# Designs tried in a protein design chat: VHH binders against Flagellar brake protein YcgR (ycgR). Part 158

Target 1, 263 residues: Flagellar brake protein YcgR (ycgR), of Thauera aminoaromatica (c4kar8)
Amino acid sequence: MAELSTPSPASPAPLDGGRGDELEKFTLRGARQILQLLQDLITHRGLITAHTGGGHSFMTAVLKVDEERGRVVLDPSPDPQANRRALAAPRLTCVTQLDGIRIQFPLVGLGEGQDKGRPALFAPLPAEMLRLQRREFYRLQVPLAHELSCLLKAEDLARKPVEVSARVIDIGAGGVAVVVPTGAAEFVIGGTLPACRLALPDGEPIELDLEVRNLNRQTQRNGTEQLRVGLRFAALPRAADTRIQRYIFKTERALNAKARGGL

## First folded at step 13 (VHH)

Design X2 (from S3 with T28P; framework vhh_7pa5_2)
Fold by ESMFold2-Fast, scan of step 13:
Structure X2 (fold): chain B 263 residues (1-263), chain A 121 residues (1-121)
Amino acid sequence: as target 1 above (263 residues)
Amino acid sequence: QVQLVESGGGMVQPGGSLRLSCAASGFPFSTYAMSWVRRAPGKGPEWVSYISPLGGSTSYADSVKGRFTISRDNAKNTLYLQMNSLKPEDTALYYCARDLDYWDSGRFDIWGQGTQVTVSS
């Protein structure tokens, strides 16, 4: 049991800043290291979840690093409301991963403009970037073709039992992140969802208890709201852990083989 | 297998509209910028339009600005080109292309087979 709160591995949610000294050993502050890591994100086409506060976030990517002007160029959201929230926020907390390594960094002073006739968001280079190489923070982005789902046992807004089939978007040793339509069920951080069923491609669904760790609302261009729910495995039998780990390793190997083999 | 498959071409009169689609498979579509490129008979390829990975940034060739709109549905791995106020000079084979440059468009590694657009009376 650590004195610090354990960060949720089931969502690209920002890490707790409770004890800064615990994260300092994983924090890059050198200009060269920061530039190299940003270029790695560009090269590997890493998608970034940018948290704007109040449980809101949007997907972005670093499109370019302008070393001469000391800034990054970010892909705007196709949702104008998300861009307005980002520009109004005093700080963005950006979360991504590269080869299972969690990367997190702040952006302050976000602006908007155009480059070569292309709309873009601009921000000064971050002064620091967090890079975590810990197994509990490893998250596999689930390929859409796998159609992974988790049947959640939850309650609706009237506190009546409801079953929601949620799409699994990432998975790790400690949990999963799922997407549900906003309003499909009520989730309370710290609440337990008993006897949920995780469907992996091979074999019977895995029955497991899930703890709600974080909530993140996203609005799509069609006006549909989706809720990203980070869920922690409350207790996981060895057999279930082995199946999940096997799925992660098998999928990771297949994705890495395709990337190296030249698509 | 990595594939791009265009559809939606056809014959239209000047002033008409068409919507082209490109179905992508075998790669993480949402992480790549995409472009539309056309080739008229006897001419070289002309870049038409660009869209960033998340769809928040678009750009167009001067010849199509205000008439064409590029969009993408990352959940469906599909790229679109809405073509309005079509002109005879828009007659070409239209290709969907995977753009290797996030910001400087023009370097492509995967192309579809193309869909024919003919604008004539």
Scores: ipSAE 0.555, ipTM 0.838, lowest interface PAE 2.0, mean pLDDT 84

Design X20 (from S3 with Y32F; framework vhh_7pa5_2)
Fold by ESMFold2-Fast, scan of step 13:
Structure X20 (fold): chain B 263 residues (1-263), chain A 121 residues (1-121)
Amino acid sequence: as target 1 above (263 residues)
Amino acid sequence: QVQLVESGGGMVQPGGSLRLSCAASGFTFSTFAMSWVRRAPGKGPEWVSYISPLGGSTSYADSVKGRFTISRDNAKNTLYLQMNSLKPEDTALYYCARDLDYWDSGRFDIWGQGTQVTVSS
């Protein structure tokens, strides 16, 4: 095959390193981020497909992150031949999923031994991990400093047209979540809010039709009631989609750069 | 609906063999480490054997090492303990247990009802 298809997030096949530039925004290189993601795989009991090259793979799991020795402890295969292939390989390509998000990372310097009387495979902590999000489900938590807002065109309790400026708390390819004061407007699941205006930091506000998908009532510590409203982009022009994606990617890169710089 | 059901216990002569089984249901069996734990009359619980989620790593108490073999069949959601060269000291109620921590601790949250093993001449 001359042309490589991007595998689905659920695919067990490794992603090609030749797409590294396109995948850079999804690559974690901070030591704290890598340790946290490995710990998340343990906590959520993520099984890993480890590719040893030549079309060979075996199923494993991260049993422990040994921070003192700078290594991961992996479950050996019950098949001794798979373990021999893994130990002979110059690297393993590990592929797993966490909440529909594809996780991929290399392990180099695989060894075998025992810890606590238990046989295990050991490898140094990876220098990088790929976390390829499912675009339709991914939501960027909007930094408070961005003051991102959406002017909603809705109805009040008397069914009279009202405009309410709502703070955007998260944003994705498929929609936004906003916070409004309880009683500011009536929202009905499945209802359409036409010609709403999403204000992004760079450029003119985007005019969007939004569909109400979910409602969550929340009380603040000071007794103030707020309503969280999940809104789907009911109709999204290509130019608007491009601007929203650009904002998401730019913001995520900035957040990742800050995290890599230290905590 | 989460259950562990043990079977295969019984009476056997010293030097004999028994195979215990533990049928797991209501959870993703292949993502948990499992252990066998026994309790002899009038004594506290004694950990017997451990197996990792995918079955590649096992460990045993010194008292059973070389005589017992733990194994699992993740396709059948079943844990096994093959017991050979049984001794009177192996007489106990044997429990199947689900281990919450893969490596550092033997924290068990779900236990079977136990199956009685009696080794008597």
Scores: ipSAE 0.669, ipTM 0.869, lowest interface PAE 1.3, mean pLDDT 84

Design X21 (from S3 with A33S; framework vhh_7pa5_2)
Fold by ESMFold2-Fast, scan of step 13:
Structure X21 (fold): chain B 263 residues (1-263), chain A 121 residues (1-121)
Amino acid sequence: as target 1 above (263 residues)
Amino acid sequence: QVQLVESGGGMVQPGGSLRLSCAASGFTFSTYSMSWVRRAPGKGPEWVSYISPLGGSTSYADSVKGRFTISRDNAKNTLYLQMNSLKPEDTALYYCARDLDYWDSGRFDIWGQGTQVTVSS
């Protein structure tokens, strides 16, 4: 069975784990982009949850970006113990949101002092900031009843072409996750599967080039083994993107209506 | 509607104490720096105290430093000014003010109506 998966952009917990490959494309590393995003947090008054490790965190805000000194000015906690933990931590993981977009960034080298007679925490500008847009991050859990499939063009163990019909278990703007029987084909992380065919309801299959992003072996309740394959859309034509988004939106609305007392 | 409503003023003898409150409504109080500003009869406004959005940073005018304490309760949308060791020179109408700038304070856009503090024997 399938359910809606809509991550909260306001969630205080840091995103880390097995999403490294996907998160790289959402990572800002340009100094100008970082300055602009920090200024957007100030302009839109975004409060920040700063994680100091060991399950500890405190609320803060970027009060000012000091471009001349290459640092951010942060609101200290009114709790002195939280400030001591922050200053002792090798790194803060800062989590916030801007207009429903999840933003996460590290701060290293935290210090305390004052400016204009006001206590503050100071940290060098982050070298990177993660900006997760809901459209690219959101994954629809595909209802089993929809029988959504993707015909994968892969290779077997002897490097001979093989076609595998894989069931799509989730879908987003950036890709799909599919399940295949173990041994049906060989997959290599970073490998490209050309001219695969995604079968959506309402229309002919969409021809796509897919990149293998992750692999996970799963043993089902009845003892059968399956391989879950995460696949990224390598270039997506606008018409295909429109059809995929329409399917996601329509299915999401139907599942939300069911959860709220619809059939 | 965005509003700030001060209370807690009154008459007190020199050396006495008062606690002023400012009730905020119509905006997300926790995302703004706040200040107290006072005006004595015949004088211009004098900035008294500042507090950052989460309350971790405060500052005071030299005339009140060590005697006044600014604080906030973001869950109750309320700003406070605890005034101790009051002097006749503290007699003024006290205003709660919302600061548009988190750090470079002085750009006030919303003011309360004020609460009168009179220090006299």
Scores: ipSAE 0.673, ipTM 0.870, lowest interface PAE 1.2, mean pLDDT 85

Design X22 (from S3 with A33G; framework vhh_7pa5_2)
Fold by ESMFold2-Fast, scan of step 13:
Structure X22 (fold): chain B 263 residues (1-263), chain A 121 residues (1-121)
Amino acid sequence: as target 1 above (263 residues)
Amino acid sequence: QVQLVESGGGMVQPGGSLRLSCAASGFTFSTYGMSWVRRAPGKGPEWVSYISPLGGSTSYADSVKGRFTISRDNAKNTLYLQMNSLKPEDTALYYCARDLDYWDSGRFDIWGQGTQVTVSS
């Protein structure tokens, strides 16, 4: 099988190219805007998932912008094969997140070398960057202590109905990401899971229809595999939307208070 | 609270090996470059080795090149220094350090108490 990377939950999969026209208003093409956004990624220490094509990706970061040479300096992968794949690729698609905003940009002409005796990857500054400010792309990372779950109604290999209790790892206005053991159920991108139940800490479970948007196999450091499933809310009643937004707001406020209260 | 806790030091004979560890907490470890810095008795601090945030870039002081290997495990928030072919001149208190500037600067936080390495016959 093809090599799979463990993507960061903060770095969603690349956006569909068919949405190009409607995403134009979110695209930065000014040189100073691009430089500022790259500097913001450096300042906030944003990790980047770089997709090299063929289902391959690796984690990187913009370490420096060399304005004089018109280049970004990127952290190489500790895996030499990932670096070889990246250097052979005609284009990298870089995906990251800044303050809940999805950032995506291409890099073309990747090279390798050294900066001040440190191995590095170099690429020309991108000609464009997507900064997608959409409500549905904001994702709260769900604290493990909340034990948030979603009961999925799916099918097994024999097409028999099964119910799978999946752990919710992130949640936003447009959907959730869940993790399930590999083989627990069959998922098809674009398929609908009807009448699933999202359990929030306060109140009855929310019944909703979920559409499968993406599937990512993840290998834990202990060698176990799990499947990350990205699910879109197919239709969300106003009352359910209000409860989800309230959970997100309350959890963010609690996390911010905990970070500022040293005791 | 940012905390760095070094361990793995000890006494070893010349030519021996030691593996140092540094457990990091209170910050997003995977987004910081990390260094090892040592202080020999009666001397100032000497930078030993650096590793980039994702671990793909490493560098070493000339005195340790080919003998020491820096590595990190971002899933465990842990920094390592594998020390081979140890010499009496490597005797020092070893600190792990967090880089304050993302790439170009050599400014460090040294918050740990260090771990003592003594190389003697």
Scores: ipSAE 0.567, ipTM 0.836, lowest interface PAE 1.8, mean pLDDT 84

Design X23 (from S3 with A33P; framework vhh_7pa5_2)
Fold by ESMFold2-Fast, scan of step 13:
Structure X23 (fold): chain B 263 residues (1-263), chain A 121 residues (1-121)
Amino acid sequence: as target 1 above (263 residues)
Amino acid sequence: QVQLVESGGGMVQPGGSLRLSCAASGFTFSTYPMSWVRRAPGKGPEWVSYISPLGGSTSYADSVKGRFTISRDNAKNTLYLQMNSLKPEDTALYYCARDLDYWDSGRFDIWGQGTQVTVSS
């Protein structure tokens, strides 16, 4: 199957609009997620390359998120021609990088004015934001305290249906890695496990089809063996993808805050 | 080693001009808004002027509006204040300051040592 080649997360060139459907798994559409990501750009001082079309762009920054008025406040260009091009454009395509994460979002309805006696550009909050982790294969290590589990629907050696509750040890955009007791079920690389249930903290279990990608027997420090199973998400509804991405993002932020002595 | 170093102060007669400079080092200058703040003899600090990270947005205290111009050269990590039509009331020690808040408030964490401006006949 053909897979998308994405630019480096640090690349300022915008991703082609024709890639939209294949990038849906990396797209945030929740209003609170969008607000949080925009605030992260402010907190981490992410500079933005804003593309106005026709090969033109300028450097900007989000100076403020005005949640009450549903808009962002942007730094105008010191070049008046760049500002005129931006205001005339039907859309800005904004590209930035935050800690090796590529972020891209559209702004429509750009205007100019003043806030706090200062010139500014204003735009409504974006309806979507693309968030690509530095490696497409990035895996969040799941905290033990979350007790994240996946109920696997598999078969034993006699091909009888069995259900195995597996602990999720890592999770990414494309799948999960789980640990199961040795002999709990038979797994075949390339095999499909239908209607498995992933339990996330904030709702009902997500029903999903999983493909077995890899199998590794691991010997722990105490000498016991467990089976580590790498599982790929097959087709996920958009709502399920959004919940998984939200969990990853929220957990990553919480772990970073704890490491810095915050919260 | 984050540092701001001001220069360009001096003595000038009313109606004269001075250009202040502030050399920044030890941080990514282009990602911070910058301000000029002054302290006149026997008075508290007064905010004078603000410039956004990329330089597209500026603002001024009413007392200096139309006479002072703030600018920055991000390639040279340098902040400037062009002061025209100077008045005796502009006599003060002038500081450049790194502003942590893009928009809501003037939360300054790094200050220069200041440069003295004296306007007298």
Scores: ipSAE 0.658, ipTM 0.857, lowest interface PAE 1.2, mean pLDDT 85

Design X24 (from S3 with A33T; framework vhh_7pa5_2)
Fold by ESMFold2-Fast, scan of step 13:
Structure X24 (fold): chain B 263 residues (1-263), chain A 121 residues (1-121)
Amino acid sequence: as target 1 above (263 residues)
Amino acid sequence: QVQLVESGGGMVQPGGSLRLSCAASGFTFSTYTMSWVRRAPGKGPEWVSYISPLGGSTSYADSVKGRFTISRDNAKNTLYLQMNSLKPEDTALYYCARDLDYWDSGRFDIWGQGTQVTVSS
């Protein structure tokens, strides 16, 4: 895969640490945003899987946000050993979901105590929280029968302009992944491809600017090399965004109808 | 539909024991703080015990501390109250209650029908 995929909303496993750069745009760092998200977790009763390292984890919940003291109150584990591991850990990696949205955040400086005779774990408010909107990372695998293509405006090895018709293999709200024959063009991560044309089944091609995010070289069984290129929509007009989302929705409905054994 | 059904009450002599159960249905039991509340003849409701969603935090009214133990089995959607060293003043109708608040407890929205506990010689 050329782009970062979204794990299941119910998955307790933390996201890959090597993806930090790509996750920055989904990271909340504002104090008010963090407080609002923690309060949403309380209101919607989100259970949290807290990873303590070494493959260990336990189930918890944020019971209260103490804004004056800048801390969260967590439900201790009924297993005393899990609580001891948590207190000994340099950090907890907390993973949960809210209405299908994956939420992940660190807690550092965990302590234990009591409030009103109730045992609790306490931690300072996290400095950051990751919130992955399902729509943002969702990738529709494009059916081969659709023959979706994107005409890329790139450069060859001699830095001369070249147009490459690339097959679109997946598409989402944030971008596309395409397949390009090796040697057809040169791509640089972070580079911009201006005025590319995305051909959807219905209507005129959509003109859009694309940013190169990922490159993945693959060798096919016949020895042919191909390049998978992950491309982000740099700036997408509302009309183009609407057409892309309509295509995704329509194609999903058709695939779901097929899976249900309907015509 | 959301409901709580208590059982396990009965008659017992002073110093005896009873175990109350509360079967929950129609909601995600593991995400709610639960409480036991009792009502003695001629008295108002008295909060007895609290348990957090995952069961890691419990608390008790001073009148029952050291004698009663609250617990939950989230896989079975069941809340329990183990009652030891029962006294005549523990005679009451015992209710299972769903708490709206995780931490600042006392805001109950769903109650069971109650189970009668009578302690007499």
Scores: ipSAE 0.571, ipTM 0.834, lowest interface PAE 1.7, mean pLDDT 84

Design X25 (from S3 with A33V; framework vhh_7pa5_2)
Fold by ESMFold2-Fast, scan of step 13:
Order: structure tokens, then C-alpha cells, then sequence
Structure X25 (fold): chain B 263 residues (1-263), chain A 121 residues (1-121)
């Protein structure tokens, strides 16, 4: 059983075809550009979500680009069923991020075998790759230590006003994703939550109007259900935008410094 | 700060089994190829086993194939080596090692301290 989810620009789900005209200027079709982008994914160790259709996906990575044979080498899934689904699929839709840039590309003609005695999946080089740098697609995963929260002004099942303190799990220039207990409030995609309050460290809460963009039900390891709500900043004052960007920048720098072992 | 810490070694009789663990910290474990390498007394290092970043590809030295199983739990940042049908010649200090790239296997940049495995009657 797949969990219900509505795709957002920041999710690993494929972007829809209705945005094709907007995305054309970000689509790479040159052989050298495609090779360079694939090498960038290898260099930055980018994990890829490969969608096989029917709501199924698995995690993979490009391990090598064979320029002479015009093919990519991919990490197989440890789940044999996922590999069988991938090999049976007429097309894989691969989605990843590189430095906040969304990257999406198709793979057709997937095969399996061995390279240098190691099991691998192979596919011809993609004919096109989407490389989309949009400010609203970048999301910072909020560190546990920061305890970011957003006070949501919503309605319950009886249409009575209710305030819900939601934990912020990711944040970008265009919005936040929050987690709320299932049943705490009613959320409608496209609905506006006025005068919500985003609590950032070292300052007064920021008052924001938020638009509901997506809903995803999640079951935790302890069996508890949570609702993940994707929220867009409907109107963002200059001062609020500055504070959010400062938080994202400072947190990224701190995480990068920690990943390098500190100084 | 990047770190690898091995555990699970010990003394066992021929034909016995041991499970080695390697706890990784300070880097994104799931994006790296990992290997087990051993060093027997008075000998150079011998590569034992390899596992790809997501665990879908594994390989083994001929000396251990069919007896050892490498695995990883990316959610726990832990690498494992299940060793069955142990032989006296498996006696060695076993190291967890981070591999730089799939095709540069054997080019290790981070090593653990090692865990001692002794197989004797």
C-alpha cells in the first residue's frame, strides 16, 4: 500500500506535463551538457528517486558514465522486486537535487548485468535532462535542535476556528512543510490559512498567510499517524523574506562546517 | 567529524560464526561505497567485501565467497559482515573502510580502528 501524496515542486515526485512550456528553457539536450550534469551528480553523490510507474519508486545513484558506449551505470535496489519492476517498466523517471537545483530525466531501455564483476543496472544516456533552479524548489531540512514551529490558524471538522502548533520539517524561500497530528484540523488544497505565526530562532514570530499546496499522510515507526502539510507563503513581507533567507543561509553554513568535521 | 567504529570481533572455533558491525558518523553514509578489509599477522591488507551505496550490489574475495555476507542499514548508519563457516585462515584484524568511488574500489580514504577475529581450536 502506497501512501496518498499530492506532488509539490520540492517533492521527489515528477513534475507534471502542464508546466512543459515553463520548463523548456531549463531542459538540456546537448550531449556534452548531459554528460557534464551526470558527472556532477556522481561528484556530489546525488541520490536519485527512480519512478517506475504505478506509484512505485526506488532509490538509486549514477555510479559511472560510460561515454564511449553512451550509457549510465546505476546502483540496483537491494529489493529484488523493485529491480524487477524497474526492468519491466518502459521508462524510469529519475528525480534528484544538486545544490538546491531540481534535476529530472527519463531512462529508457534499462538492462541488468555486471560491470567489473559487480551487479549493476544499465541504461542509455538520456536524450534530455531538466535542470531547474527555482528559488521555491529549494528546501532546507530543519535540524532537530532548532525546534522550529508554526502556529497554524485553521478550522476543525465543525468549521470552528482552531490553532495548531505544527513542527516545521523543511523550509524554503517559497514555503514550509509542517507535521500535524491527524485530525487536529481540516486542510483543503488551495485553501488559505491567514495570520499564521512562524517561530524562527532569535526573534519574534513572523506573521504569514499560508496556502495549502499538498497533504501527505505518514505512519511513524511507532504506528502513530501524522499529516505532512506543504504550505506556500501567499504574501511575504520584505523583512520576513530577509529573516527566512538569513536562517536558511546560516543553517546551511553551520551544517556544511559540521559535515567537514568542524574547524 | 568523520568516524568509523568496528565491533563484534572475538574468538571462535573453526566452523563458527561472527557478525561484525561498523558504526559510521560525520558523513552521509548512504552515499558511499563501503568495504571490509582484513590484515592477518605478518601479511599485507586483503580486501574482503564490497557494498554499493544503496546495498543493491555486493562482491566478495574468492577466499570468503559463499561464507561471508556484507550488508548495510543506511537508516542506522551501520555496515555489517556476517561471517559463517569460519576457518583458521580467517584470523585477522578486520577493518571497515570508506571507498571513494564505485570504480575506484580499493581507494580508501577513511578507515576504522579494526576489530580482531581469532579462529582457533
Amino acid sequence: as target 1 above (263 residues)
Amino acid sequence: QVQLVESGGGMVQPGGSLRLSCAASGFTFSTYVMSWVRRAPGKGPEWVSYISPLGGSTSYADSVKGRFTISRDNAKNTLYLQMNSLKPEDTALYYCARDLDYWDSGRFDIWGQGTQVTVSS
Scores: ipSAE 0.595, ipTM 0.830, lowest interface PAE 1.5, mean pLDDT 84

Design X26 (from S3 with A33D; framework vhh_7pa5_2)
Fold by ESMFold2-Fast, scan of step 13:
Structure X26 (fold): chain B 263 residues (1-263), chain A 121 residues (1-121)
Amino acid sequence: as target 1 above (263 residues)
Amino acid sequence: QVQLVESGGGMVQPGGSLRLSCAASGFTFSTYDMSWVRRAPGKGPEWVSYISPLGGSTSYADSVKGRFTISRDNAKNTLYLQMNSLKPEDTALYYCARDLDYWDSGRFDIWGQGTQVTVSS
């Protein structure tokens, strides 16, 4: 059943199964992508926490990807009881991280045996892997008082170039969400908006290439319609990344200080 | 930076026991395969034992199987070799080695200075 512990922001515990729809955009299903990510875990020597259900887990590592046999080779636990629980489990939920990127994947059909005379655990290649950058997961809700805007280079309904000043409603390490009046410009998911300008406090606007990731039409309580546009940073210079992260950090710290000092 | 320091060697009579230790520093010990390798006087290096990163998988040379036990304490960054039923032919300088890509190639990239084991009546 759903006996997952509620994960803290820093916990290696599995993410809630009810978040599947929200995490779909971070889920890899391509065979080549899965093989590459498993190889990255080997190359970077990523340790894995494998959850066997009932609150039990053990630490393992991917030692080898056996592409010919379509399986991963895993380090057994030095605890025989942990290995017995793993082999009895219908499914393992594997959780790890590399350079701040959270990686989670299921393994089904765990077996035991020997590889070149060495004890090993084996499992078929996973059908999917979650790759979630912790920095990208966090979205700062931009205070209205900051009047943050992004000048978008887009096209109107007649496919003519137009510049739209959009209000930034949230911001993260991977992108922004903006609000524009319905009909101000046309947006296509997967389309690129080149040379847009993000206006942050304390300096000149940052020039960015943005990719349209999602669109959501919202009707306000007064009956007016607005379009929410999710935009990914397609190319982010180091200086721009540093300045965006500094804004997020300072704003978050100020909001936390205000909330704790209030009452 | 990266350092492996062996200890626990000494002189022992045939049938005796010794426990070797290897203290690792300057790298993330818990993520590496480790091995013990020995060199007897006048001979080349001989691989003795292997242990996987989490310690769940071990293997031994036929000459020491059933007598030696490899283990690790990742919290203490320490590798061990428990040596029982020692024989005169176990006399050698024993090295701790970081095992780079053992699962495919069996290649070592970092070695310690060694600790001397002498088995003699």
Scores: ipSAE 0.513, ipTM 0.818, lowest interface PAE 2.0, mean pLDDT 83

Design X27 (from S3 with A33E; framework vhh_7pa5_2)
Fold by ESMFold2-Fast, scan of step 13:
Parts: C-alpha cells; structure tokens; sequence
Structure X27 (fold): chain B 263 residues (1-263), chain A 121 residues (1-121)
C-alpha cells in the first residue's frame, strides 16, 4: 500500500524515524541507480544542505563522481568552521531537491584535499539514497468502462508517421501507462512523442508531449503481442494538470463509493 | 535574457589595485561555476581565476596567484575580482564567464562584454 505522506521538498530537515518501514520502497540501493541519481544532481546543479549534527549544517554541491576511486567530490563551505565540523562529524546527512523530488543520502568518512589543484571535500559513494516525489506516487487503474485512450504521434517500422490510439491502463500526476499492439509503432526509451492527445471523458482531448520511460512486451493467449508503454508528461500545462487531477480524484472517489456499496 | 555585465575597469599605475564586478541575470547564478578570463593586446584569451558555486573552492593562474582574489555574492548575483599589486602585464580586457563543467571540461557558454584594465606609468 502506497500511503506514505510525501514530505515537503522545500524543507531541508532530514527524514528519520520509521524509515525502514515507510521509506524503504523509496530507497535506492542499486549501484547504477545511485550513480545515475548523483549524475542527475550534477547535471541539474542541485544544491545540497549537509547536516553535521547538533543542529549544524552547510550548503554544498556534488561537483564530480569519481567512479574509479569510488567517491564524490563536494564543494567545501567558504566558512572554515563549517568544514571543520563536517570533517569531525561521524556522518553527514545530505538533503536536496530537484523539480519537486526530495533526495536524501548519508556520507561517511569525509576527507579534504585538492582535485586538479582546487580545494575539495571527498566522501565514499553512499550505499543508499532516498528519492521522494512531491506529488503522491498514486497511479489510478483506469476502469475499462471509461475507454480512456491516448492518440500517440509516432513512427512505424518504416519510419513513416503513424497515429496509434492506445488504451490507457493507468494514470498518475506524472504520466500514463498505455497498451499498444506490438509492431503498431516504434518506441525508443528517452524519445519524445510530440502533440499526442489524451482523451478524458469530461471534454476535448488534451494535447501534450510525452516521453517514453519504459517498455514491457506481453504475449496474449492468441499469440498476439502487446507493448505496455510508460509515458511521462514532458511539460504539462496547469489547465491540463487540473483536468487530469480532477479525473483521478472523481474516479477514485467513485471506486471507493462502489466498494462501500454507496450506490 | 541571460546576461553577464562587467564593470570596475580603468587605468591604474603599477602597484595599484582595482575591483572588478560582474552582474549576472537570467539564470540561477548560485548553481554555476564562474571564471574570469582576460585578453591582452595581441594575444589570445588567458584564464585568470575560478570559483565554485558556493565559493568554497577557488583557483588562479600562476601569473596572478597571490595578487588576485575571486569571490561571489550569490544573494546579489554578483562575481568579483579583487586585483592587487597590478603589473603592466595585467593590461587586458577582462571577461566574466559562466563555466559549463569546468571541474571536468573547462568549457564556457556565456561571456560578458568585458571591462578594460590598463596598467601604465
């Protein structure tokens, strides 16, 4: 059950207490995932609040990931006292936020030195990183009766433009999952599908750009293959976001009422 | 619009001091590495000094080390270069530059118009 309250990404205070129970599903421990998230912090220039204990903290940034030496390179504080406290601390708790995603991770064994003649702080790569989205992680399973569809603007195997009406199987604040027949169009993870149209029951189709995030091939009993495609809203206008959230809210309320026998 | 605007240049005698300023606008200044780069008459560009996003790490070209100090005020979106013990060889047009991955590549994407520093007797 995904019922964990999402902390405000604006708060720099560390999350603790109940972490093993409630935050485990949001904790990354895979080496590739940790490296990718650290790279995302560098690419998006995320500033980090590093807590040294006793109510003390300082601002830093990941300047580089040194995979060969298994360490991160951090910007030292311009305050020498903050650096001394950090070096004396048994552990740093690092908190940052990117595009409404709260990221938290520990660093142990902080040292100081120089990289390419520039002063720097060094720490071993973290063994775990917490990643929490600002919005609820909720995905509404779309009722078949709603016949929700998304018209995808894609290319076929001959690289010709094709429009594919895909059935929406789930929808959330950040995207949709759809199903298409295998071979109807070619999808590339990380590719953008421009000017797609999401049909909701309450009005005109919503025109939006979708990024392909994942692909899962499934075989039906008749031997026909289908692709499950995970699509992220690349840039969602406020009016479209409001309509999608309203649909999710109304549908979930109706499903809850049906489960309670309210009708 | 993304802009860098330098000021504070002028004419000084050898041994004098100047403080250059660079006003940044149109981007999140506090998240970028910044550099000063100069171009002397008849020569190509020479990197002068670097500062990290939070200002905790700085570096200098050997020609200016011990005489120049780079600093930044992220609340005011302003980069500074304090130049002391100026020499005739410091005569140049001084540019503020936004670094892209200087920790790895040393590439610049945005430059100001420059401010002229002339050191002569």
Amino acid sequence: as target 1 above (263 residues)
Amino acid sequence: QVQLVESGGGMVQPGGSLRLSCAASGFTFSTYEMSWVRRAPGKGPEWVSYISPLGGSTSYADSVKGRFTISRDNAKNTLYLQMNSLKPEDTALYYCARDLDYWDSGRFDIWGQGTQVTVSS
Scores: ipSAE 0.553, ipTM 0.829, lowest interface PAE 1.8, mean pLDDT 84

